# Designs tried in a protein design chat: miniprotein binders against q96jn8r1131to1294. Part 63

Target 1, 164 residues: q96jn8r1131to1294
Amino acid sequence: TLEFLENHGKNILLSNGNRTATRVASYNQGIVVINQPLVPQLLVQVRIDFLNRQWTSSLVLGVITCAPERLNFPASACALKRAAWLLRGRGVFHNGLKICEKFGPNLDTCPEGTILGLRLDSSGGLHLHVNGVDQGVAVPDVPQPCHALVDLYGQCEQVTIVNP
Short names: E, the ipSAE of ESMFold2; O, the ipSAE of OpenDDE; V2, 0.75 times the mean of E and O plus 0.25 times the DockQ between their complexes.

## First folded at step 6 (miniprotein)

Design z49 (at its last look DockQ between E and O 0.22; V2 from the best seeds 0.00; counts 0 for: pae E 8.6 > 1.5, placed apart)
Fold by OpenDDE base, look of step 6:
Order: sequence, then C-alpha cells, then structure tokens
Structure z49 (fold): chain B 164 residues (1-164), chain A 82 residues (1-82)
Amino acid sequence: as target 1 above (164 residues)
Amino acid sequence: SEEEKRIEELLEKILKLLEKAKELAEEGDPEKARRLLRMAKILIELLMRIAKELGNEELLKLAEKLLKEAEQILKEVEEKLK
C-alpha cells in the first residue's frame, strides 16, 4: 500500500491511513515522501486536494535517491542539494540546479483536483503524468532505488495519494 | 505528544478560519468568506478522520460541532452570493 512516510516536514499532518498530507501552518515545511520506491511501470499518483491562493507558487514533485526515513527535511524541496530530481513550475531541477526550462504544464497553475503522477519507464526515464496523460520524460535516467517526493509548498496545502 | 500539538494547531487554524469567515461575511466579502469556509470544512473533515483513527470520541464530537457551524455559516454566505 502506498503511504506517506512518518518522517515528513514539520508542518505536515498525515491522515487517511497516511495517504493524505495536509500542511497546517505557514507556506513551507511541507515535504512528504512516499513509502515504496519507484519501480518500472509503477505509477504513483497524488491529487491536489486544496490550494490556498493567499500564497504564491505551488507543490514541487520529484524523486530522491537517499534514504527517506533518515532524511532531515529542509524547509523546502528547493533546498535539497543532493540526490534530488524535482519538478517545479515548468522547470526540472537536479540538486537545486535547473536542467530544463520548460517541461509539461506549469505545476504552479494546476487547479484543485489535478492528479499528478510519476512513473519510471524500462530505461530509467522519469515520466510525469497529468490527469492520466503522459507528459513525457522529465529525467532520462534516474538512479534506483528512488522515492517519490511531494513538497506541499505555497498554495498547495493538501494532497492525497490516489490509485491509477 | 507531538501529535497532540499538531492536532491543537489544526484546531486553532480551523477556529481562526471560521472567525475570519464570519468577519468577511459581515464586511461584505462573502466570496472570500466562502473560500475560507471551504478550507475550514476540509480541515474539519480531516480532524474527524484523525479522531476516528485515534478513537478519540471527544475530539470527534468537537469536530462534528465545528462542521455544523461551518456549514451553517456557509449556507448563510451562499445566500448572500445569490
């Protein structure tokens, strides 16, 4: 069963069998990691449940290759400087550096109800799915094992893991 | 416990949202009030789920009370938006 790990950002409150993450304070400290590592052909999806338009920016989605159970989470995923491949806005980032300017839809403008997915293909390429539509390869070769990471940042205050 | 503290923070946020929504409704911004109430409902429902998972009947009762309040205010606000 896919769940968020108990090791999470300080402002996160888990519920619904740890399948729902809610940021209950401020605009940051909202990183969560999914328990099972990504394996080829496994589609992991989260739904944006609530957006607070008082803030700017929105969730960050990606993967980490370090041990998530022992990770000391920074205030935001943007501060991860190692073992991180992240999707923010329309950009793709590796260890804090932008490696792609425009990829897929702008995550900052995805409305509530949007279902975002991550999937590894047989070649190790990381795919982004938006509402069931494959947006293509965001990262061509991701080290394994890796875990899906969601940063409930800015506007995004609640997400839920959903089944494909 | 840390969990209890987080629950308390959640409660505080809910209460603040409800109060702010009331103020906004009175100040003539029912649309913004509605949005806050929707947020409050989401958080209250979360609180209800947490209460059930913990077997905390007192917390559940409180959450149910808050839900009724939120829905009542929301009804009033939506009437103003017509």
Scores: ipSAE 0.016, ipTM 0.297, lowest interface PAE 7.5, mean pLDDT 90
Fold by ESMFold2, look of step 6:
Structure z49 (fold): chain B 164 residues (1-164), chain A 82 residues (1-82)
Amino acid sequence: as target 1 above (164 residues)
Amino acid sequence: SEEEKRIEELLEKILKLLEKAKELAEEGDPEKARRLLRMAKILIELLMRIAKELGNEELLKLAEKLLKEAEQILKEVEEKLK
């Protein structure tokens, strides 16, 4: 069963059998990690449950390739300078450096109800899914093992793990 | 204090969620109303934990009343979704 790890950002409250993450304060400190590493047969999906349009930026999706149980989470995923591949807005970032200007939809504009998915292909390529539709390869060769990460940043106040 | 400010912000958010959920339940979007009510319950339960830790009985009574209201509205909404 997919769950968010108990090791998470300070402003996160887990509920619904650790399948729902809620940011209960401020705009940051909202990093959560999925409890199982990505493998080619695994599609990890989260639904955006609640947005607060007061903020201009929204959630960040991605993967980390270091062990998440011992990671001290920074205030935001964008501060991860090692072992991180992130989708933010329309961009793709590796260890804080933008490596692609436009990939997929703008995450800052995804409405409530959007289901966002991550999976690896057989070559280690990281795919983004949006409402069940594969957006293609965001990152061509992600080291394994890696774990899916969601940063409930800015607009995004709640996400829930959902089945494909 | 910072604790009082946190409590005020949580309470304001809870009240706004309940108000919006009532509106949606009455105007025909019970699925969204259910989602808002579930979010409100999570925040109310957090508020109850904070109230218990502080020994604030007035706040605890308020949170319990809000929880009962949220649960009653949720029951109505779930009946419409059957």
Scores: ipSAE 0.013, ipTM 0.479, lowest interface PAE 8.6, mean pLDDT 88
Fold by ESMFold2-Fast, scan of step 6:
Structure z49 (fold): chain B 164 residues (1-164), chain A 82 residues (1-82)
Amino acid sequence: as target 1 above (164 residues)
Amino acid sequence: SEEEKRIEELLEKILKLLEKAKELAEEGDPEKARRLLRMAKILIELLMRIAKELGNEELLKLAEKLLKEAEQILKEVEEKLK
C-alpha cells in the first residue's frame, strides 16, 4: 500500500492513513515522498485536492535517488542538490538545471481534481501521466533505486494518493 | 494595444523577479533575494497604479495577489537575515 513517508517538509501534515498531505503554512517546505521505491511499471498517482490562488506557481513532481527516510529537505524540491529529476511548470529539471523547456502540460495551471502520475518504463524512462494520459518520457534512464517525490509548492496545498 | 503590451512587459519583469527571489531565498542568498523583492514590490505598485487608472479590476486583483506573494517571501528572507 502506497503512503507518504513520515519524513517530510516541516509545513506538511499527513492524514487519511498517510495518503493525504496538506501544506498548512506559507508556500514552501512542502516536500513529501512515497514510502516505497518507484520500480518499473509501478504507477504512483496523486490527486490535486486544494489550490490556493494566492500563489503564482504550483506543485512539482519528480524522483530522487537518495534514501528519503532521514533526508533533511530543503525549502523546495528545486533546491535539492542530490540527484533529482523534477517536473515544474512546463520544464524538466535535473539538480536545479533546466534540461527541457517544454514537456507535457503546464503544471502551474492544472485545476483541482487533476490526477498526476509517475511511472518508470522497462528501460528506466520516467513518464508523467495526467488524468490517465501518458505524456511520454520526461527523463531517460533514471538511476535506481529512486523515489517518487511531490512538492506541495505555491498554489498546491493538498494532494491525496489515488490508486489506478 | 500599446497599453496591453506595456502591461505584459511589466508582468513578465515582475514574475521573473519573484521567481529568482524565491530561488535565491531557498538556495541561500537572502541578501540578493531581498534586493530583488524590493524591486518587484516597486514594479507591482506601479502595476497597481496602472490598474486603478484603467479601472481594470482583474489586473488590480492580480497585482494585489503578486504583492501578497512578494511580502510573504520577504518575511521569510528577513527571518534568515536577522
Scores: ipSAE 0.320, ipTM 0.714, lowest interface PAE 3.2, mean pLDDT 88
ESMFold2 (binder alone), look of step 6: mean pLDDT 85; pTM 0.828

Design z5
Fold by ESMFold2-Fast, scan of step 6:
Structure z5 (fold): chain B 164 residues (1-164), chain A 82 residues (1-82)
Amino acid sequence: as target 1 above (164 residues)
Amino acid sequence: SEEEKRIEELLEKILMLLEKAKELAEEGDPEKARRLLEMAKILIELLMRIAKELGNEELLKLAEKLLKEAEQILKEVEEKLK
């Protein structure tokens, strides 16, 4: 069963058997990581439960290839300088550097109820799924093992892990 | 139109300043973050004036939202500087 790890950003509160993450303060310090490695064909999905519209940007999601159990998370995921591939807004980022200007829908505009998914294909390509629709390969050749990460940044104050 | 292009450029500058300020505050440079937030507020005030001149209610609401965000981040930054 998929759960968020107990090691998370300092503003996170886990509930619902560690399947719901809530950011309880500020706009940052909201990183959570799934408890199992993202292996090929595993679809990890989260639902956006609550958006606070006072902020302009929203959640970030992607993968990290370092061990997350004892990782000292930075205030935001895009500050990770090593071993991180992230989707933010319309962009794809590797270790804080934008490597693609436009991919998929704008994550800053996804409404409450949106289900976002991450999946590795058999070739190691990282796919984004939005409400069940595969958006294509965001990042080719992701090193393994890797772990799915969600940063409850800005508008996004709550997410819940859901099954297809 | 030409006016729409100018507004887009102004919005891009505001968003860049806000993002950079957040980054600096998170990395432990609250003084620089404060300066960028003050710059962002000046540009946001300009955006508000443009919105009022054009009678564009949506743009005015966006500018007010950006100002509120800038002020909330500035409050957090000023607490670090106290």
Scores: ipSAE 0.336, ipTM 0.705, lowest interface PAE 2.9, mean pLDDT 87

Design z50
Fold by ESMFold2-Fast, scan of step 6:
Structure z50 (fold): chain B 164 residues (1-164), chain A 82 residues (1-82)
Amino acid sequence: as target 1 above (164 residues)
Amino acid sequence: SEEEKRIEELLEKILKLLEKAKELAEEGDPEKARRLLLMAKILIELLMRIAKELGNEELLKLAEKLLKEAEQILKEVEEKLK
């Protein structure tokens, strides 16, 4: 069963059997990681439960290739300087550097109820799914093992893991 | 129109300043973050004035929202500076 790890950003509160993550303060310190490695055929999905539209940007999701269980998380996922491939807004980022300008929908504009998914194909390509629709390969050949990460940044104050 | 282009450019500048300020605050440079936030507030106040002159209620609400964000981040940054 998929759950968020108990190691998470300082502003996160886990509930619902560690399947719901809520950011309870500020706009950052909201990184959560799935408890199992993202292996091919595993589709990890989260639903956006609550948006505070005060903020200009919203959640970030992607993968990290380092062990997350005791990682000291930075204030935001894009501050990860190693072992991170992230989708933020309309861009794809590797270790804090933008490697693709426009991929998939703008994550800053996804409404409450949107289901976002991450999946590896058999060649190690990282796919984003939005409301069940595969957006294509965001990152080719991700090193394994890797772990799915969600950063409840800015607007996104709550997400819940949902089954495919 | 030329007016709409100027508003779009102003919005882009404001959003860029807010993004850079958040990045600097998160990376441990609250002094630079504070300066960028103060610059953003000046531009946001200009945007509010433009919105009022045009009678554009939607743009005014957007500017007020941006001001609240800038002020909240500034409050957190100023706490770190103490």
Scores: ipSAE 0.450, ipTM 0.773, lowest interface PAE 2.2, mean pLDDT 89

Design z51
Fold by ESMFold2-Fast, scan of step 6:
Structure z51 (fold): chain B 164 residues (1-164), chain A 82 residues (1-82)
Amino acid sequence: as target 1 above (164 residues)
Amino acid sequence: SEEEKRIEELLEKILKLLEKAKELAEEGDPEKARRLLYMAKILIELLMRIAKELGNEELLKLAEKLLKEAEQILKEVEEKLK
């Protein structure tokens, strides 16, 4: 059963059997990680439950290739210095460096109810799924093991893990 | 129009300043973050004046939202600087 890890950003409150994450303060310190490695063909999905439109940017998601159980999370996912591949806005980022300008829809404009998914294909390509639609390969050759990460940044104050 | 283009360029500058200020505040350079936030506030106030002159309610609401975001980031920055 997929759940968010107890190790998370300090502004996160987990509920609903650790399947719902809520950011209860500020705009950052909202990183959560799925409790199982993202293995090929596993589709991990979260639904955007609540957006606070006062902020200009929103949810970031992606993968990290370090062990998350006792990791000291930075204030935002994009501040991760090593082994992180992230989707923010329309960009793809590796360790804080933008490696693709325009991939998929703009994550800063996805409405409440949007279901976002991450999946590795058999060749190690990281795919983004939006409302069940595969957006293609955002990152080729992701090292394994890797772990799905969601950063409840800015607008996105609540997400819930959704079964396929 | 040329006016719409200039407003778009101003918005782009404001958004880049806010993004960089958040990054610096989160990565441990609150002094530089504070400087960028004050620059953003100046440009946001310019945007508010333009919105009022044009009678553009949507643009005014956007500028007010951006100002609120800048002030909230600034509060976190000021806590780190204490």
Scores: ipSAE 0.382, ipTM 0.738, lowest interface PAE 2.8, mean pLDDT 89

Design z54
Fold by ESMFold2-Fast, scan of step 6:
Structure z54 (fold): chain B 164 residues (1-164), chain A 82 residues (1-82)
Amino acid sequence: as target 1 above (164 residues)
Amino acid sequence: SEEEKRIEELLEKILKLLEKAKELAEEGDPEKARYLLEMAKILIELLMRIAKELGNEELLKLAEKLLKEAEQILKEVEEKLK
């Protein structure tokens, strides 16, 4: 059973057996991590449950290669250095640097009900899935072990883990 | 049109200021974040005036949304500075 780890950003409240994450304050401090490593062929999916359109940017998702159980999370995922590969807006980011301009749909405009997925292929390529559709390889050759991360930033105030 | 391009450039500047202000507030530079947020508010108020003169209600709604965001971040920054 996939769950969000009890170690999370300070503005997060977990519910629904740790399968739903809600950001209860502000626009940041909303990082959550899946409780199991992202192994090849495992598809981890979250549904966007609630958007507060007051904010200009939204959910970030990706992977981290450091151990998440005791990690002191920064206010936003994009502040993570060295250990993170992230999808934000239309960009792909590593070590705080944008490494790809335009990949997949704009995450800042995905509506409520959108299901976002992360999967590693057998070659270690990180794939984004949107509503069941594979967007392709966002990041080649991700180091293992790695963990799926969701940052409930800005507009995105609630997500729920959903099974394929 | 040239007017549409100027609005686009103004909007791009506003969005950059808001993103940088959030980054600075999150990384522990609330004084500079406040400065950038005050700059963003000035540009947003200019955008509002342009929207009203053009009768562009969609642009006005966008400017009002951006102002709300800037003001909420500014409140959090002011709390850190107390």
Scores: ipSAE 0.471, ipTM 0.778, lowest interface PAE 2.1, mean pLDDT 88

Design z55
Fold by ESMFold2-Fast, scan of step 6:
Structure z55 (fold): chain B 164 residues (1-164), chain A 82 residues (1-82)
Amino acid sequence: as target 1 above (164 residues)
Amino acid sequence: SEEEKRIEELLEKILKLLEKAKELAEEGDPEKARWLLEMAKILIELLMRIAKELGNEELLKLAEKLLKEAEQILKEVEEKLK
């Protein structure tokens, strides 16, 4: 069963059997990681439950290649540098570099109820799914093992893991 | 129009300053973050004045939102500088 790891950002509260993550303060310190490695064909999905539109940016999704169980999480996922491939806004980022522009929808404007998914294909390509629709390969050849990461940054204050 | 273009350019500058300030605050340079946030506040005040002159209520609400965000980040930066 998929759930969020007990190791998470300082502002996170887990509920609903560790399947719901809520950021209870500020705009950052909201990183959560799925408890199982992202293996090929596994679709990990989260639903945006609550948006606070006072912030200019929102949720970040991606993968991390370091062991997450005891990691001291930084304030935002972008600070993970070499260990993370991230989708933020309309960009794909790795190690402080924008490696792809205008990929998929703008994550800063996705409404409450949007279901976002991450999946590795058989060639190790990372796919984003939005409301069930595959957006294509955001990152080719992701190193493995890797783990799905959600950063409840800015507007996004709550997400829940949903089954396909 | 040229006025709309200037407003868009000002908004882009404000958003870039806020993004860079958040990055610096989160990655351990709170002094530079403070400087960028103070600059963002000056530009946000300019945006507010423009909105008031134009009677553009939506733009004024946006500027007020940006100011609240800048002040919240400044609060966190001040905590780190202690």
Scores: ipSAE 0.574, ipTM 0.810, lowest interface PAE 1.7, mean pLDDT 90

Design z57
Fold by ESMFold2-Fast, scan of step 6:
Structure z57 (fold): chain B 164 residues (1-164), chain A 82 residues (1-82)
Amino acid sequence: as target 1 above (164 residues)
Amino acid sequence: SEEEKRIEELLEKILKLLEKAKELAEEGDPERARRLLEMAKILIELLMRIAKELGNEELLKLAEKLLKEAEQILKEVEEKLK
């Protein structure tokens, strides 16, 4: 079964059998990682449960290629300067560098109830799924193994892993 | 209109300053973050004046939201600087 790792950002509280992550303070320190490597064709999905619309930006979603079980997480996912491919707002980022200006919908405006998914294709392309709709390849040739990461940043205070 | 363009440019500047300030605060440059937040607050106060002059309630609410965010980030930055 898919669940969030017990190693997470310091403002996170896990519940619901480690399938729900809640950020209980501030706007950052909210990184969580899925407990299984993202293998080709596995669709990992999270639902946005709660948005605090006082913040201008929202969750970040992506993959890391380092071992997450004992990683010291930075305050935000975009501070990861190695081994990270992230989707934030409309952009695609590799190790803190923006590599694509506009990809998929704006993650800062997705409403509560939105289901966001990550999947690797057979060629190592990272796909974003939004409410079941494949947005295409955000990042080609992601190194493996890699792990799905969600940063409950800004507006997004709660997510839950959902089955396909 | 010319006025709408000015407001959009001002909003873009404010959002970029807040984004950069958060980045700097999170990456260990709280002094630079503070400077950017103080600049953002000045521009947000300008936006609030424009919103009031135009009677644009939605724009005023947006400016108030941006000010609250700037003040919260500044509070965390000030704590790091102690």
Scores: ipSAE 0.347, ipTM 0.722, lowest interface PAE 3.0, mean pLDDT 89

Design z5a
Fold by ESMFold2-Fast, scan of step 6:
Formats: sequence, C-alpha cells, structure tokens
Structure z5a (fold): chain B 164 residues (1-164), chain A 81 residues (1-81)
Amino acid sequence: as target 1 above (164 residues)
Amino acid sequence: DWREELEELLEKAKKLWEKFKEAYEEGRFDKAERLAEMVLIIAELIIRLAEEQNDEEAKRIGEELKKTAEEALRKIEEARK
C-alpha cells in the first residue's frame, strides 16, 4: 500500500509499482515522499539499494508538514526550512539549523542493504529505525499531518520501500 | 548560483587574511585573533556549501583554509608567550 508520490524531484524515476526510486542524474533533485501521511505507529521503511561513491554525502530522511502533492520541490531537502525536520549525516535539522549534533548512526556511511525507518510514537515523537532497531526520539512533538520524505542526495541513487 | 557564492566567500577570506597579516605584523594580537577566527568561520561555510553541492574540490579548499586559520591561531598563541 505504501508508494512514493508521483510528484517528486526532477531527477527521480519511479519503478516497481512506485515502490523504488532511482536518481538518474547528478547528485540532487532527488526528493521523494510517501503517498500517505505518517500517522502514529505506522512504520515507513526504505532499503538503500545503490550507493555511488563518487559523492561524499548520502541520503536524508525526515518529515514535512506541507502538502506534498502540490509542492514544487527544491534541489535538496535542506532548502525546505520551517516545514521540514531532517536527519542528515549524524545531525537533526530544522529551519536550516542543526538542532542536534549527534543522533543515531552516520547516514553518510550506511552501506547498501541498510533498512531505514521512520515512525511516530503515541506522543508525536519521530523515531528513526535502523535495520529494525529503534534509535530513539529524534524530534519531539511533530506537527500533524506530516509526511515521510527521503532525499536521494549524493551517494544514494536508489531506495526501495520495504514491508516491516 | 553556488559557484558565485563560493567565489564571494573565497574573496572575503582573502581580504580577511590580508588584514590578519597586517594586524599580526603590527603586534595587534587581539585583532589578529578575531580576524583568524573570521577566516575559520568562512572556511566552515565553504565546507558546508561544498557538502550541499557534493563538490569534493570546494570541500578540500575549505578544509585547507580551515587548516590555515588554525595555524594562524597557533602562531598568535606562540607570539603571546
């Protein structure tokens, strides 16, 4: 049931029933969004399928609180500012600011085959899951409705939605 | 355009570095320290911009500039002894 929205960054090609996203050019313009709002206890998971080591940084995960079906996506998720809470490298970012220096593993070094998940707890806390393991609360009190976002930035050229 | 922003940051760092050398030669170590710290901030901005653009060359430039600023701060510490 979970799919990537057909509104996405211009370098994205969707396949596998809109469950696989491939960035076919450059290092940016690779934002994809899950087709359903992230509601409490829904676990959205993606697997890293392909890494291109030509680039240094890798994928970004997070949530946005604006309507994604009508959104004109910027070149990278970091440009989304107030509407986005993002996990990049080891940092947590909001409104262009690093609000947490070190959270979870370094996303720039996760190998191919890593499964990354996003989930809201009953209190609205955003959790990161890595290979099935809950890393804890990255962001408390996420506003609703919100939508899970993946930015296939840099090294990460392909991800696939996987079932829990 | 990010390349224009990079060029502006590099030019700003160059001007601050010229002022640093002048202050250091005059024995104005408090002023020199502030100028070197400003170059360090510019270096960190260049590194951030380079990471956003996945530009390994720009990142290396920023890292070398950071090393230069850190070396300048060490020189100031030694000169104050």
Scores: ipSAE 0.000, ipTM 0.107, lowest interface PAE 17.8, mean pLDDT 83

Design z5b
Fold by ESMFold2-Fast, scan of step 6:
Structure z5b (fold): chain B 164 residues (1-164), chain A 81 residues (1-81)
Amino acid sequence: as target 1 above (164 residues)
Amino acid sequence: DWREELEELLELAKKLWEIFKEAYEEGRFDKAERLAEMVLIIAELIIRLAEEQNDEEAKRIGEELKKTAEEALRKIEEARK
């Protein structure tokens, strides 16, 4: 079964069999990673459970190609300068560089209850799914193995892994 | 007109709060602390003026803003550990 890895940002508390992640302090230190590599056709989904409107930015999600079990996570996913492909707001980022201006919905405005998914296609393209709807290829040719990452940044204080 | 003055103070607090969020998210805790302190001063001013006007709704708005600013200052202190 899919679970969040026990190695995570310091402000995270895992519950519900490690399937719910809650950021219990501040606005950052909220990176979590799925416990299994994202293999082609595996759809990993999280539901936004709670938003704190004190902040303007919200969750970031994407993939990393380094081993996450012993990784010392930075304060935010956007500080990852190596081996990271991230979706933040409307943008797609690779190692801190914005590679696409406008992809999918604005993640800073997704309401509570939104289900966000990540999937690799057979060609290694990374897809974003929003409430079951495939948004298309955000990143082509993602190196493998890779791991799905969610950064409970800013507004997003809680997410839960949901089954397809 | 008190209600226009209240709206001006709230707009100022909103602008400072947006700059605070950016500074905090960037890890500029010294800057974020100064912005949160400025919001706190505005909140205390709103509370005082609301009391003078006997405006209980405005006083509650000011008290909520004060609580938010104080929570922000506490989070900055935690982040600096």
Scores: ipSAE 0.000, ipTM 0.133, lowest interface PAE 14.6, mean pLDDT 84

Design z6
Fold by ESMFold2-Fast, scan of step 6:
Structure z6 (fold): chain B 164 residues (1-164), chain A 82 residues (1-82)
Amino acid sequence: as target 1 above (164 residues)
Amino acid sequence: SEEEKRIEELLEKILQLLEKAKELAEEGDPEKARRLLEMAKILIELLMRIAKELGNEELLKLAEKLLKEAEQILKEVEEKLK
């Protein structure tokens, strides 16, 4: 079964059998990673549980291709300058460089209850799903193995893994 | 209106400064982050004065929210600087 790894950002508290992640302080140090590699046929989904609208930006989703079990996470996922493909706001980022200006909905404005999903297709394309709707290929040819990452940044203070 | 355009430009600049300050603070450049946060605070205080003069309560609440964000990040940055 899918769980968040016990290695996570400093401000994260895991609960609900490691299926719920809560950021308990500040606006950052909120990176969590799924316990299994993202392989084709696996759809990883999280629901946005709580939003604190005091902050300007919100959650980031994506994949990393480095081993996450003992990684010292940076304060934010966007500080990962190697081995990272991230969706933030409307943009797609590779190692801190914006590679697409507008993809899918604006993640900074998704309401509580939104279900966000990540999936690899058979060609290594990374797909974003929003409330069950495939947004298309955000990143082609993601190297494997890769791991699904959620950064509870800014507004997003809690997410829960949900089954399809 | 010209006034509305100036407010939108000011807000965009504030948001850009806050975003860049967070990036710099997280990437280990707290001194530059502090400078951008101080600039953001000056612009936010200008936005607050404009909101008050216009009697625009929504804009005032937005400016107060942005100021709280800037102050929180600045506090964390100053702790790193010691």
Scores: ipSAE 0.442, ipTM 0.756, lowest interface PAE 2.3, mean pLDDT 89

Design z60
Fold by ESMFold2-Fast, scan of step 6:
Structure z60 (fold): chain B 164 residues (1-164), chain A 82 residues (1-82)
Amino acid sequence: as target 1 above (164 residues)
Amino acid sequence: SEEEKRIEELLEKILKLLEKAKELAEEGDPEKARRLLEMAKILIKLLMRIAKELGNEELLKLAEKLLKEAEQILKEVEEKLK
């Protein structure tokens, strides 16, 4: 069963059997990682539970290819300068560098109740799913093993893992 | 209109300053983050004055949200600078 790892950003509180992550302070220090590697065809999904619209930006999601169990997470996922492929707003980022200007819907405007999914296809392509709809390949040839990451940044204060 | 273009340009500059300030605060340059936040606050207060003159309630609401964000980040930056 999929859960968030006990190793997470310092502003995170896990509940609901480690399937719900809540950011309890500030706007950052909200990185969580799924407890199992993202293997081909595994669909990892999270639902946006609570948005605080005080902030100009919202959650980031993607994958990291380093072992997350004892990693010291930075304040935001986009500060990861190694081993990270991230979706933020409309952009795709590799190690802090924007590699695509416009992919999928704007993650900063997804409402509460939106279900966001990550899936690795059989060719190593990373797919984003939004409310069950495959947005296509955001990143080709992701190295394995890789781990699904969600950064509860800015507006997004709570997410819950949901099953397909 | 010309006025709408100027508001869009001002808003773009504010959003860029806030984004860069957050990046700098998170990556260990709180001194520069503070400077960018103070610049953002000046521009946000200008945006608030423009919104009030135009009677644009939505724009005023947006400017007030941006000011709250800038103040919250600045508070955290000031703690790091102590």
Scores: ipSAE 0.481, ipTM 0.785, lowest interface PAE 2.1, mean pLDDT 89

Design z61
Fold by ESMFold2-Fast, scan of step 6:
Structure z61 (fold): chain B 164 residues (1-164), chain A 82 residues (1-82)
Amino acid sequence: as target 1 above (164 residues)
Amino acid sequence: SEEEKRIEELLEKILKLLEKAKELAEEGDPEKARRLLEMAKILIYLLMRIAKELGNEELLKLAEKLLKEAEQILKEVEEKLK
């Protein structure tokens, strides 16, 4: 079963059998990682449960290709300078460098109740799904193994893993 | 309109300063982050003044939200500087 790893950012509290992550302080230190590798055809989905409108930016999601079980997480996912492909706002980032300006909807404006999904296709392309709609390939040829990551940054204070 | 363009430009400058300050605070340059946050606060207070002059409550609430964000980042920056 899909769960968030017990290794996570210091401001995270896990509940609901490690399927709900809540950021309990500040605006950062909110990285969580799914407990198993993102293998082709597996759809990992999270629902945005709570947004704190105090903050201007919101949730980041993507994949990392390093082992997450003992990783010392930085304050934000975008500070990962190695082995990271991230979706933030409308941008696609590889190791902190923006590689695409506009992909999918703006993640900073997704409302509460939005379901965001990550999936690898059979060719290793990383797809974003928004409320069940495939946005296409954000990143081709993701190295494997890779792990789905969610950064409860800024506005996004709670997410829950949702089964397809 | 000219007034709307002025507000848009000011808001864009504030958002860029806050974004860069967060990056610097998180990536290990708290001294530069503090400077950018101080600049952002000056511009946010200007935005508040404009909002009050126009009687624009939504813009005032936005400016207050941005100020709270800047102050929270400053708290973390100042802890790193200690």
Scores: ipSAE 0.170, ipTM 0.636, lowest interface PAE 4.8, mean pLDDT 89

